# VHH binders against o75319, part 285

Target 1, 181 residues: o75319
Amino acid sequence: GNHIPERWKDYLPVGQRMPGTRFIAFKVPLQKSFEKKLAPEECFSPLDLFNKIREQNEELGLIIDLTYTQRYYKPEDLPETVPYLKIFTVGHQVPDDETIFKFKHAVNGFLKENKDNDKLIGVHCTHGLNRTGYLICRYLIDVEGVRPDDAIELFNRCRGHCLERQNYIEDLQNGPIRKNW

## First folded at step 17 (VHH; framework vhh_h_nbbcii10_fgla)

Design z86
Fold by OpenDDE, second read of step 18:
Structure z86 (fold): chain B 181 residues (1-181), chain A 125 residues (1-125)
Amino acid sequence: as target 1 above (181 residues)
Amino acid sequence: QVQLVESGGGLVQPGGSLRLSCAASGFTFSYDRSYALGWFRQAPGQGLEAVAAISGSGGSTYYADSVKGRFTISRDNSKNTLYLQMNSLRAEDTAVYYCAAKYPWYDSRSEYDYWGQGTLVTVSS
């Protein structure tokens, strides 16, 4: 249905580009059918997403959707030229190795194909925080060799909210490096 | 050739409502979702202001802060017509309102290439 996700309104709609990376995190945009349940200033649609990205003088080149539902918006609400990738990711649990691999593969594929531009990888879950932050940090740690604390701090600062889930933080700080291809 | 024709403007009292229409020809709303349709306005002595926009899919909308909660942009694909429902009108809403089409909507380099002739909305007691 058109139920607004819990606490969705509490989070900034769009973060900032993470310096030194192509990542930007944001909360899930909601399709038009949700607007009737929101105050005008609370609305955040796919169009709003792109407008906010543009205001930052950036451009999205890929959207990775980590939500575990398809009810929030439709791929048809996005520009055809911007690839949309759905990676169903269960909330509250540390993503499994397959999910991590899928995410890394998608990111690396994008980077390989987009060396000639500076388009961003937009990543979101429901709030664009925990699942999103974990996978971005996991990539930075495993693939880019960033220190876990640095990755987490960078994400938190750019997203404007801190990772909340202890299990995610613990796994990032002390968990094993996941397989890279 | 793409043509946009606005209608529905007129004189209205503060607090009143008005519905603008933009009849589009030369393209159909249902076939291409990569465009955006927008309403703009220009008050006397002022610059052009974006008022509202809707994606080709109709699933995404934008409103200027000044009109949020008061104006609603919508479309009827069967009529190939864009609408702007304006409620709770204020004196500062007085302007010539223009309908425009942008393609593609997501490209910051793209401009609104098609414009209507405009329709005058006057809010006065």
Scores: ipSAE 0.000, ipTM 0.222, lowest interface PAE 11.0, mean pLDDT 91
Fold by ESMFold2-Fast, scan of step 17:
Structure z86 (fold): chain B 181 residues (1-181), chain A 125 residues (1-125)
Amino acid sequence: as target 1 above (181 residues)
Amino acid sequence: QVQLVESGGGLVQPGGSLRLSCAASGFTFSYDRSYALGWFRQAPGQGLEAVAAISGSGGSTYYADSVKGRFTISRDNSKNTLYLQMNSLRAEDTAVYYCAAKYPWYDSRSEYDYWGQGTLVTVSS
């Protein structure tokens, strides 16, 4: 349907770049068909996403879409110059190893090819919080060697909202490192 | 210039095994990890079917339901070669098998634009 996702309006559209990384997190953009259900100040279309990133003096080089649906916007709504990776990820449960490895490989591939620029990896799920924050923090912990609590604090601060799902937080703090990166 | 060359096709009896190879040139698996690699096949009088794929650094694999559990995709970075190990072969596996590459693998909108010439696999008694 054209129903706005539950609690979608409760979250800031776009966070800040996570310092020392190429990550920026945001909530799912909503295509024009949702515009009639939103006040002008609530609108967050794919175009609005790119405008808000530019307002921060940043540039997107990759979008990773973690939603389990394509009803919110179409890949065709994005510039063809920005790669778009869809990883269908079910909410509520900790992402499986296949999902984690696919995320890590996409990030590593992007970084290799964008070594000589400062373009960002944009990551979103529905709210840009739990699945998004989990995978970004999992990457920082497993690949970059960041301490779990530091990764979580960095994400929370830059996103402007704290990770909510205790099972995700627990896995980040005490779960095994996934070695394939 | 990206080139893919298949080898290893031939005649095999039902229940037999065969390994296909795909030698890549114009890029290297070790350095150019943004290429996804896959195997496709076309049986006589049928359309092109995706068989198996391995994407970005070898961490993700895909198999068609018809071959899952019988075929294994792998790659050797030192030889710059992609493999398809085919076990428990059936008459319906008879097809021309193509090696293909996609760039970059992490863009869901990218397509397989690089193709080999194909190698024939015939499963018959």
Scores: ipSAE 0.140, ipTM 0.598, lowest interface PAE 4.8, mean pLDDT 90

Design z87
Fold by ESMFold2-Fast, scan of step 17:
Structure z87 (fold): chain B 181 residues (1-181), chain A 125 residues (1-125)
Amino acid sequence: as target 1 above (181 residues)
Amino acid sequence: QVQLVESGGGLVQPGGSLRLSCAASGFTFSYDRSYALGWFRQAPGQGLEAVAAISGSGGSTYYADSVKGRFTISRDNSKNTLYLQMNSLRAEDTAVYYCAAKYPWEDSRSEYDYWGQGTLVTVSS
């Protein structure tokens, strides 16, 4: 099974760091077995991810993988020095409270343990857009007190692509704050 | 290499029950938690309808409104088998039922990579 995800080629591999935060968003890296279906300029392996982040003069301290699959790459494809966290998140629907809580807990723990450095939290789903953008924005709104429209604008600008799912945008703008979950 | 094989279909009277089974080979439910599993059906001359789905890792479930409260999806990791318990069957439930596995379960579209051959369920008096 080396199926390239639908529309994966439509998105920039890696966004920019979101200023004032430790977040950087990207699309899912694809292990070497997928490269036969890609032109050289389309390849985005785990190695390519780290090279592109280094090109921005940034360093990853944590990867949060929101995909509902383990087939795109394995944690073993990442440097052992970079923690990897899997949060299985179903696409299309707004992430549930348990998923939101797990994401917030992981981010808070990283920030507490990385006060003395400027390492980034890398977050991805398949496209690095809807699930990724939702959870990053939800964190900024609920934990950091950022206004919803400001969080969304910041994510869209830094990712280089706008959140596409209207139900996600609606929940961010008008949904309840999940402070206790 | 990956195969899904359905069984348990047949003739049943309205109000009756059936349990469908889907035996998986070429992957394991416990190890390959990335797979989302589901049941679809197609009545003669109709399109495919999603009936029920269960996640590979969290046990979250989906049910179509037409079957909610009557059908239950479950899995047995030790037997590498997916089940659909169908209760209070109606004539409208008559269809070929397909087991399907998705890898990946992603946000672009609900596209299933592996399909069984189907099992016929006929509800009639």
Scores: ipSAE 0.012, ipTM 0.186, lowest interface PAE 8.3, mean pLDDT 85

Design z88
Fold by ESMFold2-Fast, scan of step 17:
Structure z88 (fold): chain B 181 residues (1-181), chain A 125 residues (1-125)
Amino acid sequence: as target 1 above (181 residues)
Amino acid sequence: QVQLVESGGGLVQPGGSLRLSCAASGFTFSYDRSYALGWFRQAPGQGLEAVAAISGSGGSTYYADSVKGRFTISRDNSKNTLYLQMNSLRAEDTAVYYCAAKYPWTDSRSEYDYWGQGTLVTVSS
């Protein structure tokens, strides 16, 4: 079925751009078929996502979808000018090194090809919090050399919600740096 | 285009101090914090050695064991300039010092995308 993900309504749809980076985090958009289960003010479709990004005077250049499902929306629901990348990431577990590598490789490739603009990398999982926050922070720590606590604070502030999973937080703070992605 | 220009090299006696500067153009430290910056050196007859690095955010620094406690890397975002403060200089610090930048950065040993022309530091009595 097309049931609303658990606790999805508890989270703000879109965070703010993380200053000094090209990242913006959000919860999963839900295609039109989910709208009959939502009040008008609860709707967050792919169209709503792009409207909210524009309201912040920002522009998406890439969407990275970290959900382990394809049921929430289709790439065809996005503007044809915005690349879409699916990285299937299991919830609850710290992402494995291969998943971390894929994320870093995608981000690096986007940044290399978009040096002449200021377009954002939009990252989401189901809630735009744990998997999303982990991979963004892991990138900032491993690739940009940001201190773990600074990366986590920046993400929490900009997303408007704090990372919830202690195993993710502990790996970011005390885990090994994954070099050479 | 990203360009780096080193300055501040010269002749100094053992135990002396020098401050190297690296002026950056084509990007801004305060607005493009994703650029990681580092100092490398090449002593006569030796290979290229990583000396110090600072992350794009400024949250992390690296120092080679040979210079730890003597050298300090810093940046001035308002001047778009990277510095290397070198104290307690030794004869073995004699080298051409290069400023380097990359985007993104994983550690000081990774490949750097942009390099300066180098500035010579000679430590001798």
Scores: ipSAE 0.000, ipTM 0.099, lowest interface PAE 19.1, mean pLDDT 83

Design z89
Fold by ESMFold2-Fast, scan of step 17:
Structure z89 (fold): chain B 181 residues (1-181), chain A 125 residues (1-125)
Amino acid sequence: as target 1 above (181 residues)
Amino acid sequence: QVQLVESGGGLVQPGGSLRLSCAASGFTFSYDRSYALGWFRQAPGQGLEAVAAISGSGGSTYYADSVKGRFTISRDNSKNTLYLQMNSLRAEDTAVYYCAAKYPWPDSRSEYDYWGQGTLVTVSS
């Protein structure tokens, strides 16, 4: 159905751009069919996402969707000018190496293609927190050489919510660097 | 498993028309708007040339100056097929035509990720 994801209302729709990076994190947008179950101020459609990004004087150049479902919105609901990438990730467990490498490949490719602009990479899972925060922080640590605690602090501050899953935090802090292919 | 299969090539007279088809498998046009689709060609003794491209959503198209106004790219989501309608064909359009698909994160110099085997178009009297 049109069942709203558990705890979805508990999270801010969109974080702030992470300074020094091209990342912005948000929770999953919900297509218009979900609005019957939401107050006007709780609505966060694909259109609402782009309005909120524009209100921050930012522009999306890529959306990376980490959810394991297609029920929340259709890629066709997004503007035709913004590329959409689906990387299926299972919640609760640390993403595997193949998933991490797909994410890194997408980010690296976007950055090379967009050297002459300041467009953002928008990343979301269901809540825009655990899987989203893990993959963004993993990229910063492995590719950009950011210290794990600094990456986590930057994500938490800009998202407006702290990473919740201890196994994700432990992997970021103490796990191996995943080398690029 | 992404696969692209071209068809519709053949011999045609100058000034004639031909429609090429590219059947896609391993992804769906209506769902996977992340794929950009295009046509390339390679004339005898020449390098690969981009001919036309269409966005994943079908809303944006590109045409090489050499074919603009003569060729039309389109897609049929129900048949998961890409088309190239070729009108007012000229001898210089003789080439092997390739269907290609790319994902949304390549740099500005990136090649297409997936290619068909090609279909020969010969424009000759």
Scores: ipSAE 0.005, ipTM 0.140, lowest interface PAE 10.8, mean pLDDT 85

Design z9
Fold by OpenDDE, second read of step 18:
Structure z9 (fold): chain B 181 residues (1-181), chain A 125 residues (1-125)
Amino acid sequence: as target 1 above (181 residues)
Amino acid sequence: QVQLVESGGGLVQPGGSLRLSCAASGFEFSYDRSYALGWFRQAPGQGLEAVAAISGSGGSTYYADSVKGRFTISRDNSKNTLYLQMNSLRAEDTAVYYCAAKYPWLDSRSEYDYWGQGTLVTVSS
């Protein structure tokens, strides 16, 4: 259906670029069919996403969609020039190794292919916070060697909201490093 | 799991045309635009040759020099199917044709992750 995700309105639509990285996090944009259930100022469509990114003088080079549903928007709502990757990621639980690997693989591939530009990797789940934050931090920790607390603080500051789920935080701080390819 | 199934192969005379299809399952073109699809072929006694490739967004295509101007690679998201339109066929185009899939971020790697079983194309008088 077209029901608004719970607490979706409570989160900032788009975060800031994470300094020293190519990451930017945002909440899920909603296709036009959702607008009738939102006040004008609450609307956040795929078009709005790109406008907000532009306002930050940035450009998206890749969108990674971590939601576990397809009802929020269609890939066709995005420009053809921007790759779109769906990684179905179950909420509330720590992503499995396969999901983590897929995310890392996508990010590393993008960075390898986009060395000549400064385009961003846009990552979102429903709220663009917990699943999104975990996987971004997991990458920074496992691949870039960033201290867990530093990664978490950086994400929280840039997203404008803090990771909420203790199991994610605990895994990032004390969990094992996941295998890289 | 991802499966690719080729069809459309057969016997055709030189100068003729043929369209190959590759039906994909376990992988939706619409919801993953960060992929690459390709056609390969192996002629009798020869190695595997890349024929054509297309990005998930459709913004990029590749053709081997031997088929440029004659072959066209395309996709239909609604059918989740990859195509290879082959025109002006030559005897040297005789081969088993394979479709394959990979993610674009693996472009630096020569290997594709998923392969079909192949379909035979024979060009003969």
Scores: ipSAE 0.015, ipTM 0.370, lowest interface PAE 7.3, mean pLDDT 90
Fold by ESMFold2-Fast, scan of step 17:
Structure z9 (fold): chain B 181 residues (1-181), chain A 125 residues (1-125)
Amino acid sequence: as target 1 above (181 residues)
Amino acid sequence: QVQLVESGGGLVQPGGSLRLSCAASGFEFSYDRSYALGWFRQAPGQGLEAVAAISGSGGSTYYADSVKGRFTISRDNSKNTLYLQMNSLRAEDTAVYYCAAKYPWLDSRSEYDYWGQGTLVTVSS
């Protein structure tokens, strides 16, 4: 249905660009049919997403959608010029190696094609926090060589909310470096 | 894991038609516009030749000069399947046909990343 996701209103719509990277994190946009259940100041449609990113003087070049559902918005609700990648991930579980590989491969490919611009990779799950934060931090640790605690702190500060799932935090801090990209 | 499975190959008379299918798993056509999809072929004793490609949005298609006007590439998002409609077939079209996916399609320098097993098309009496 058109039911708002659990706790969705508790999170800021869009974080800030993570300095030194091309990443920006946000919560899932909700298509127009959800707006009847929202006050005007609570609305966060695909259009609102692009407006908020423009307000930060940034531009999206890729959206990576980590939700396990397609009910919140459709790719057709996005500008035709912005690539859209769906990686189905279940909440609560640390993403498997195949999912991590897909994410790293997409990021690396985007960066190669966008060497001559400063466009951002937008990443979201339902709340733009746990799955989103895990995959971004995993990329920074494994590919960019960032210390785990530094990656987590950077994500938390820029998202405006701290990673909540202890199993995700534990894997980032003490898990193996995965060279699968 | 991304997997591509071709079907629809076989023996056909010159001037005949065949429709090849490629069933994709591990990503969804409706929502994953970062994959470009294509058909390649390899004739006996020859190298691999690009035949047709379709963008992740479906808005752009490519055809080799040898097949323009005879072959049509299409996709069915509801079935997660890529098709190649082959009309006015010629003896020269005899080849193993491969379905392939490029990801991310954004990397202009990369080759196709995922390949099917191939399906044989023979054009003869």
Scores: ipSAE 0.000, ipTM 0.157, lowest interface PAE 15.7, mean pLDDT 85

Design z90
Fold by OpenDDE, second read of step 18:
Structure z90 (fold): chain B 181 residues (1-181), chain A 125 residues (1-125)
Amino acid sequence: as target 1 above (181 residues)
Amino acid sequence: QVQLVESGGGLVQPGGSLRLSCAASGFTFSYDRSYALGWFRQAPGQGLEAVAAISGSGGSTYYADSVKGRFTISRDNSKNTLYLQMNSLRAEDTAVYYCAAKYPWLESRSEYDYWGQGTLVTVSS
């Protein structure tokens, strides 16, 4: 159905670019059919996403969708010039090694192919917070060698909201490094 | 798990036409734009040859020189199926044809990662 995700309105639509990275996190944009259930100022469509990114003087080069549903928007709602990657990621639980692996390799592939530009990797789940934050931080920790607390702080600051799930935080701080290939 | 199942192979006379199908499961064409799909073939006693490829967005296609102007690669998102329309078939087109898929999160850079079992195309008078 077209029901608004729980607590979706509580989160900022788009975060800020994470300094020193190509990541930007945002909550899931909703297709036009959802607008009937939203006040005008609450609306956040795929078009709004790109407008907000532009307002930050940034450009998206890739969108990674971590939601576990397909009801929020269609890839056709995005510009054809921006690749769209779906990684079905179950909520509330720490992503499995396969999901982590998929995310890392997608990011690495993008970075290898986009060395000549400064386009961003846009990552979102439903709220653009917990699943999104975990996988971004997991990448920074495992691949870039960033300290867990630094990665978490950086994400929280840039997203404008803090990671909420203790199991995610605990895994990032104390969990094992995952295999990168 | 991604699965690819080819069909449509058979015996055809030179100059004839054939359309191969590849039914894909484990991913959805309309919701994954960062993939590549392709057709390969292996003739008796020969190595694997790339025949045609198409990007996830559908905006880019590739054809081997040997099939340009005769073969057309396409997809139907509603059916999650890849096609290879083969016209003006020649005896040298005789081969087992394979459907393949590649995703950016997979390690292989130059090779496709998922393969069907293949379908035999025989062009003979």
Scores: ipSAE 0.007, ipTM 0.299, lowest interface PAE 10.5, mean pLDDT 90
Fold by ESMFold2-Fast, scan of step 17:
Structure z90 (fold): chain B 181 residues (1-181), chain A 125 residues (1-125)
Amino acid sequence: as target 1 above (181 residues)
Amino acid sequence: QVQLVESGGGLVQPGGSLRLSCAASGFTFSYDRSYALGWFRQAPGQGLEAVAAISGSGGSTYYADSVKGRFTISRDNSKNTLYLQMNSLRAEDTAVYYCAAKYPWLESRSEYDYWGQGTLVTVSS
């Protein structure tokens, strides 16, 4: 179906860059075919995404798509110059270790190849909140040594919405550090 | 695990045509379009050379000067397969042809991350 995702309109399209990191989080862009179901001010297409990032005086160097579907937009809707990575991540469940390691590998590789620029890693799931926030915070905690509560606060502030899934929050605060790649 | 398996190599006469296929597993072209894909070849006694490459989106292609106008690279996301259509083949096209994948977040590197085993193409009368 061409249904707008549940609660998608409740969330800000794009957050702010997370200071001290290369991360920016956003909700899933919706291709042009969804615009008939949206008021002009509600539209958030792939083009709108890049316009909003540019308005913040930022530039995307990588998009990591954590949704378990391709129905919302196609990679063809993105500029050819921006790499796109799909990491299938089931909603509601804490991402497994394989998913976490794939995310960390992608981020580390991007940072190594982009050390001479300031391009951002854009991360999204459906709402740009739970799966997105979990993986970004997990990276900050495990790789950068950030305290869990500080990582969560930074994400919540910059996204403009707080992580909602208690199992995700619990794992970030009290779960094991996944240091062994 | 990412794997690339080439097929379609063989013996062909000068002026003939051949189509190489590269079947990918461990990622999907429809979903993991971040991988750039390419064809490389190594002729007997020569080094490895880039032949053709196609971007993750399929919108940008590269061809070596020696093959421009004769070879066409394409990808089929539904079949998870990369192709190289080789027309007007010459004796100097004789080589082992390798399929390779490069993850674009490793931009600014010339090396590819994943390689197939190669398929031999012999152009001879």
Scores: ipSAE 0.000, ipTM 0.160, lowest interface PAE 14.6, mean pLDDT 84

Design z91
Fold by ESMFold2-Fast, scan of step 17:
Structure z91 (fold): chain B 181 residues (1-181), chain A 125 residues (1-125)
Amino acid sequence: as target 1 above (181 residues)
Amino acid sequence: QVQLVESGGGLVQPGGSLRLSCAASGFTFSYDRSYALGWFRQAPGQGLEAVAAISGSGGSTYYADSVKGRFTISRDNSKNTLYLQMNSLRAEDTAVYYCAAKYPWLSSRSEYDYWGQGTLVTVSS
């Protein structure tokens, strides 16, 4: 279906770059077919995403799509110069170790290939909040050694919305560091 | 308008201790986790050497092998000051010590963006 995701309108389209990182979080862009169900000021297409990031004087170098669906937009709706990575991640459950590993591997690879520029890693799920915030914070904690509460605060402030899922927050604060081979 | 000002350098005998301070202005340690902070040194006639670094959150530290176990990097958010506690000092630790900040801290660039003026540490009997 062509139905707007539940609560999608409740969230800011794009957060701010997380200072000290290459991460920027946003909610899922919606392709042209969804615009019939949206007021002009509610539209957030793939084109709108890139316009909003340029308005912040930033540039995307990678998009990581964490949704468990392909119905919202197609990779072909993105500029061909921007790599797109799909990691199918179910909502509600803390992402499994394989998902965490795939995310870390993609981020590390991007950073290695982009040493000479300041391009951002854009991460989104449906709302750009719970799965998105979990994986970004998990990366900062496990790979960069950021304290859990500092990672969560930084994400919440820059996204403009606080992580909502208590099981995600508890895993970040008290869970084990994931050492993925 | 980020500025770093070092202090605490001086003459010390081998085996002695010294604490260097770096007062930061233009950003705050508690508020702005965007900056990585570090200490570098340059001995007479030698190149610049990385000594110690601390991440923006303070969760990660780095030490050069030559100082590991002897030097400790720390930060005081209330004073907006970076410290380098130097113990068991050796003649080869004689150098001008520089405080440096990197923005953003997670940038893959190896170079630091902001530098202090340096403070001289001389280890000699």
Scores: ipSAE 0.000, ipTM 0.143, lowest interface PAE 14.9, mean pLDDT 85

Design z92
Fold by ESMFold2-Fast, scan of step 17:
Structure z92 (fold): chain B 181 residues (1-181), chain A 125 residues (1-125)
Amino acid sequence: as target 1 above (181 residues)
Amino acid sequence: QVQLVESGGGLVQPGGSLRLSCAASGFTFSYDRSYALGWFRQAPGQGLEAVAAISGSGGSTYYADSVKGRFTISRDNSKNTLYLQMNSLRAEDTAVYYCAAKYPWLGSRSEYDYWGQGTLVTVSS
């Protein structure tokens, strides 16, 4: 359906690039069919996403879509030159080891293939906050050796919204390093 | 091998301005845009404080609350140099200022990977 996701309007469309990383987080873009339910200033289409990234003097090289639905937009709504990866991730619960492995593998592959440029990895779920923030922070902690509190602070600052789910925060701070490569 | 060399420190009066430079070698800003670059400082008897950072593309910047509106971080890719423009200087800005680079590739830690030797800034009459 064409129903706007709950609380979607409460979140900033796009965060800032996370300094020292290739990550940028955003909420789910909504295809043109949703626009009749939105004021002009509330619209955030796939085109709007790319315009906002360009306004920050950044360029997307990969989009990782963590939503558990295909109803908000289709890969065909994105420029053909930008790779798109879907990782179906259930909300509310901490992502499982298979999901974490898939995310890490995709990020590692992108970085290996993009050593000679500064293109960003765009990550989103519905609000670009909980699943998105968890997986980005998990990557920084497990792969880059970032301290959990530093990873969370960096994400919160750059996204412009704090991670909301306490079970996600607790897992990042106190959980084991996930080595299921 | 990556090396950072700071310059431009010295004595300045309160309310004055000073520009610090950090010359990078062992990598190039145009090619190695994945580096995050930043300035840190350590005041006498205090711990290390993050001051400002700029992303590899130069599109994103960070500033500590203590310096927002007074300091500006910038980079010049043609000169392979990072700058910190310090305006409206206060006595509490007195510190050794360090240039630092963080490489965001696999294995990078939350601490910055490469550090300069530091340059002293003294703000007094």
Scores: ipSAE 0.000, ipTM 0.102, lowest interface PAE 17.6, mean pLDDT 83

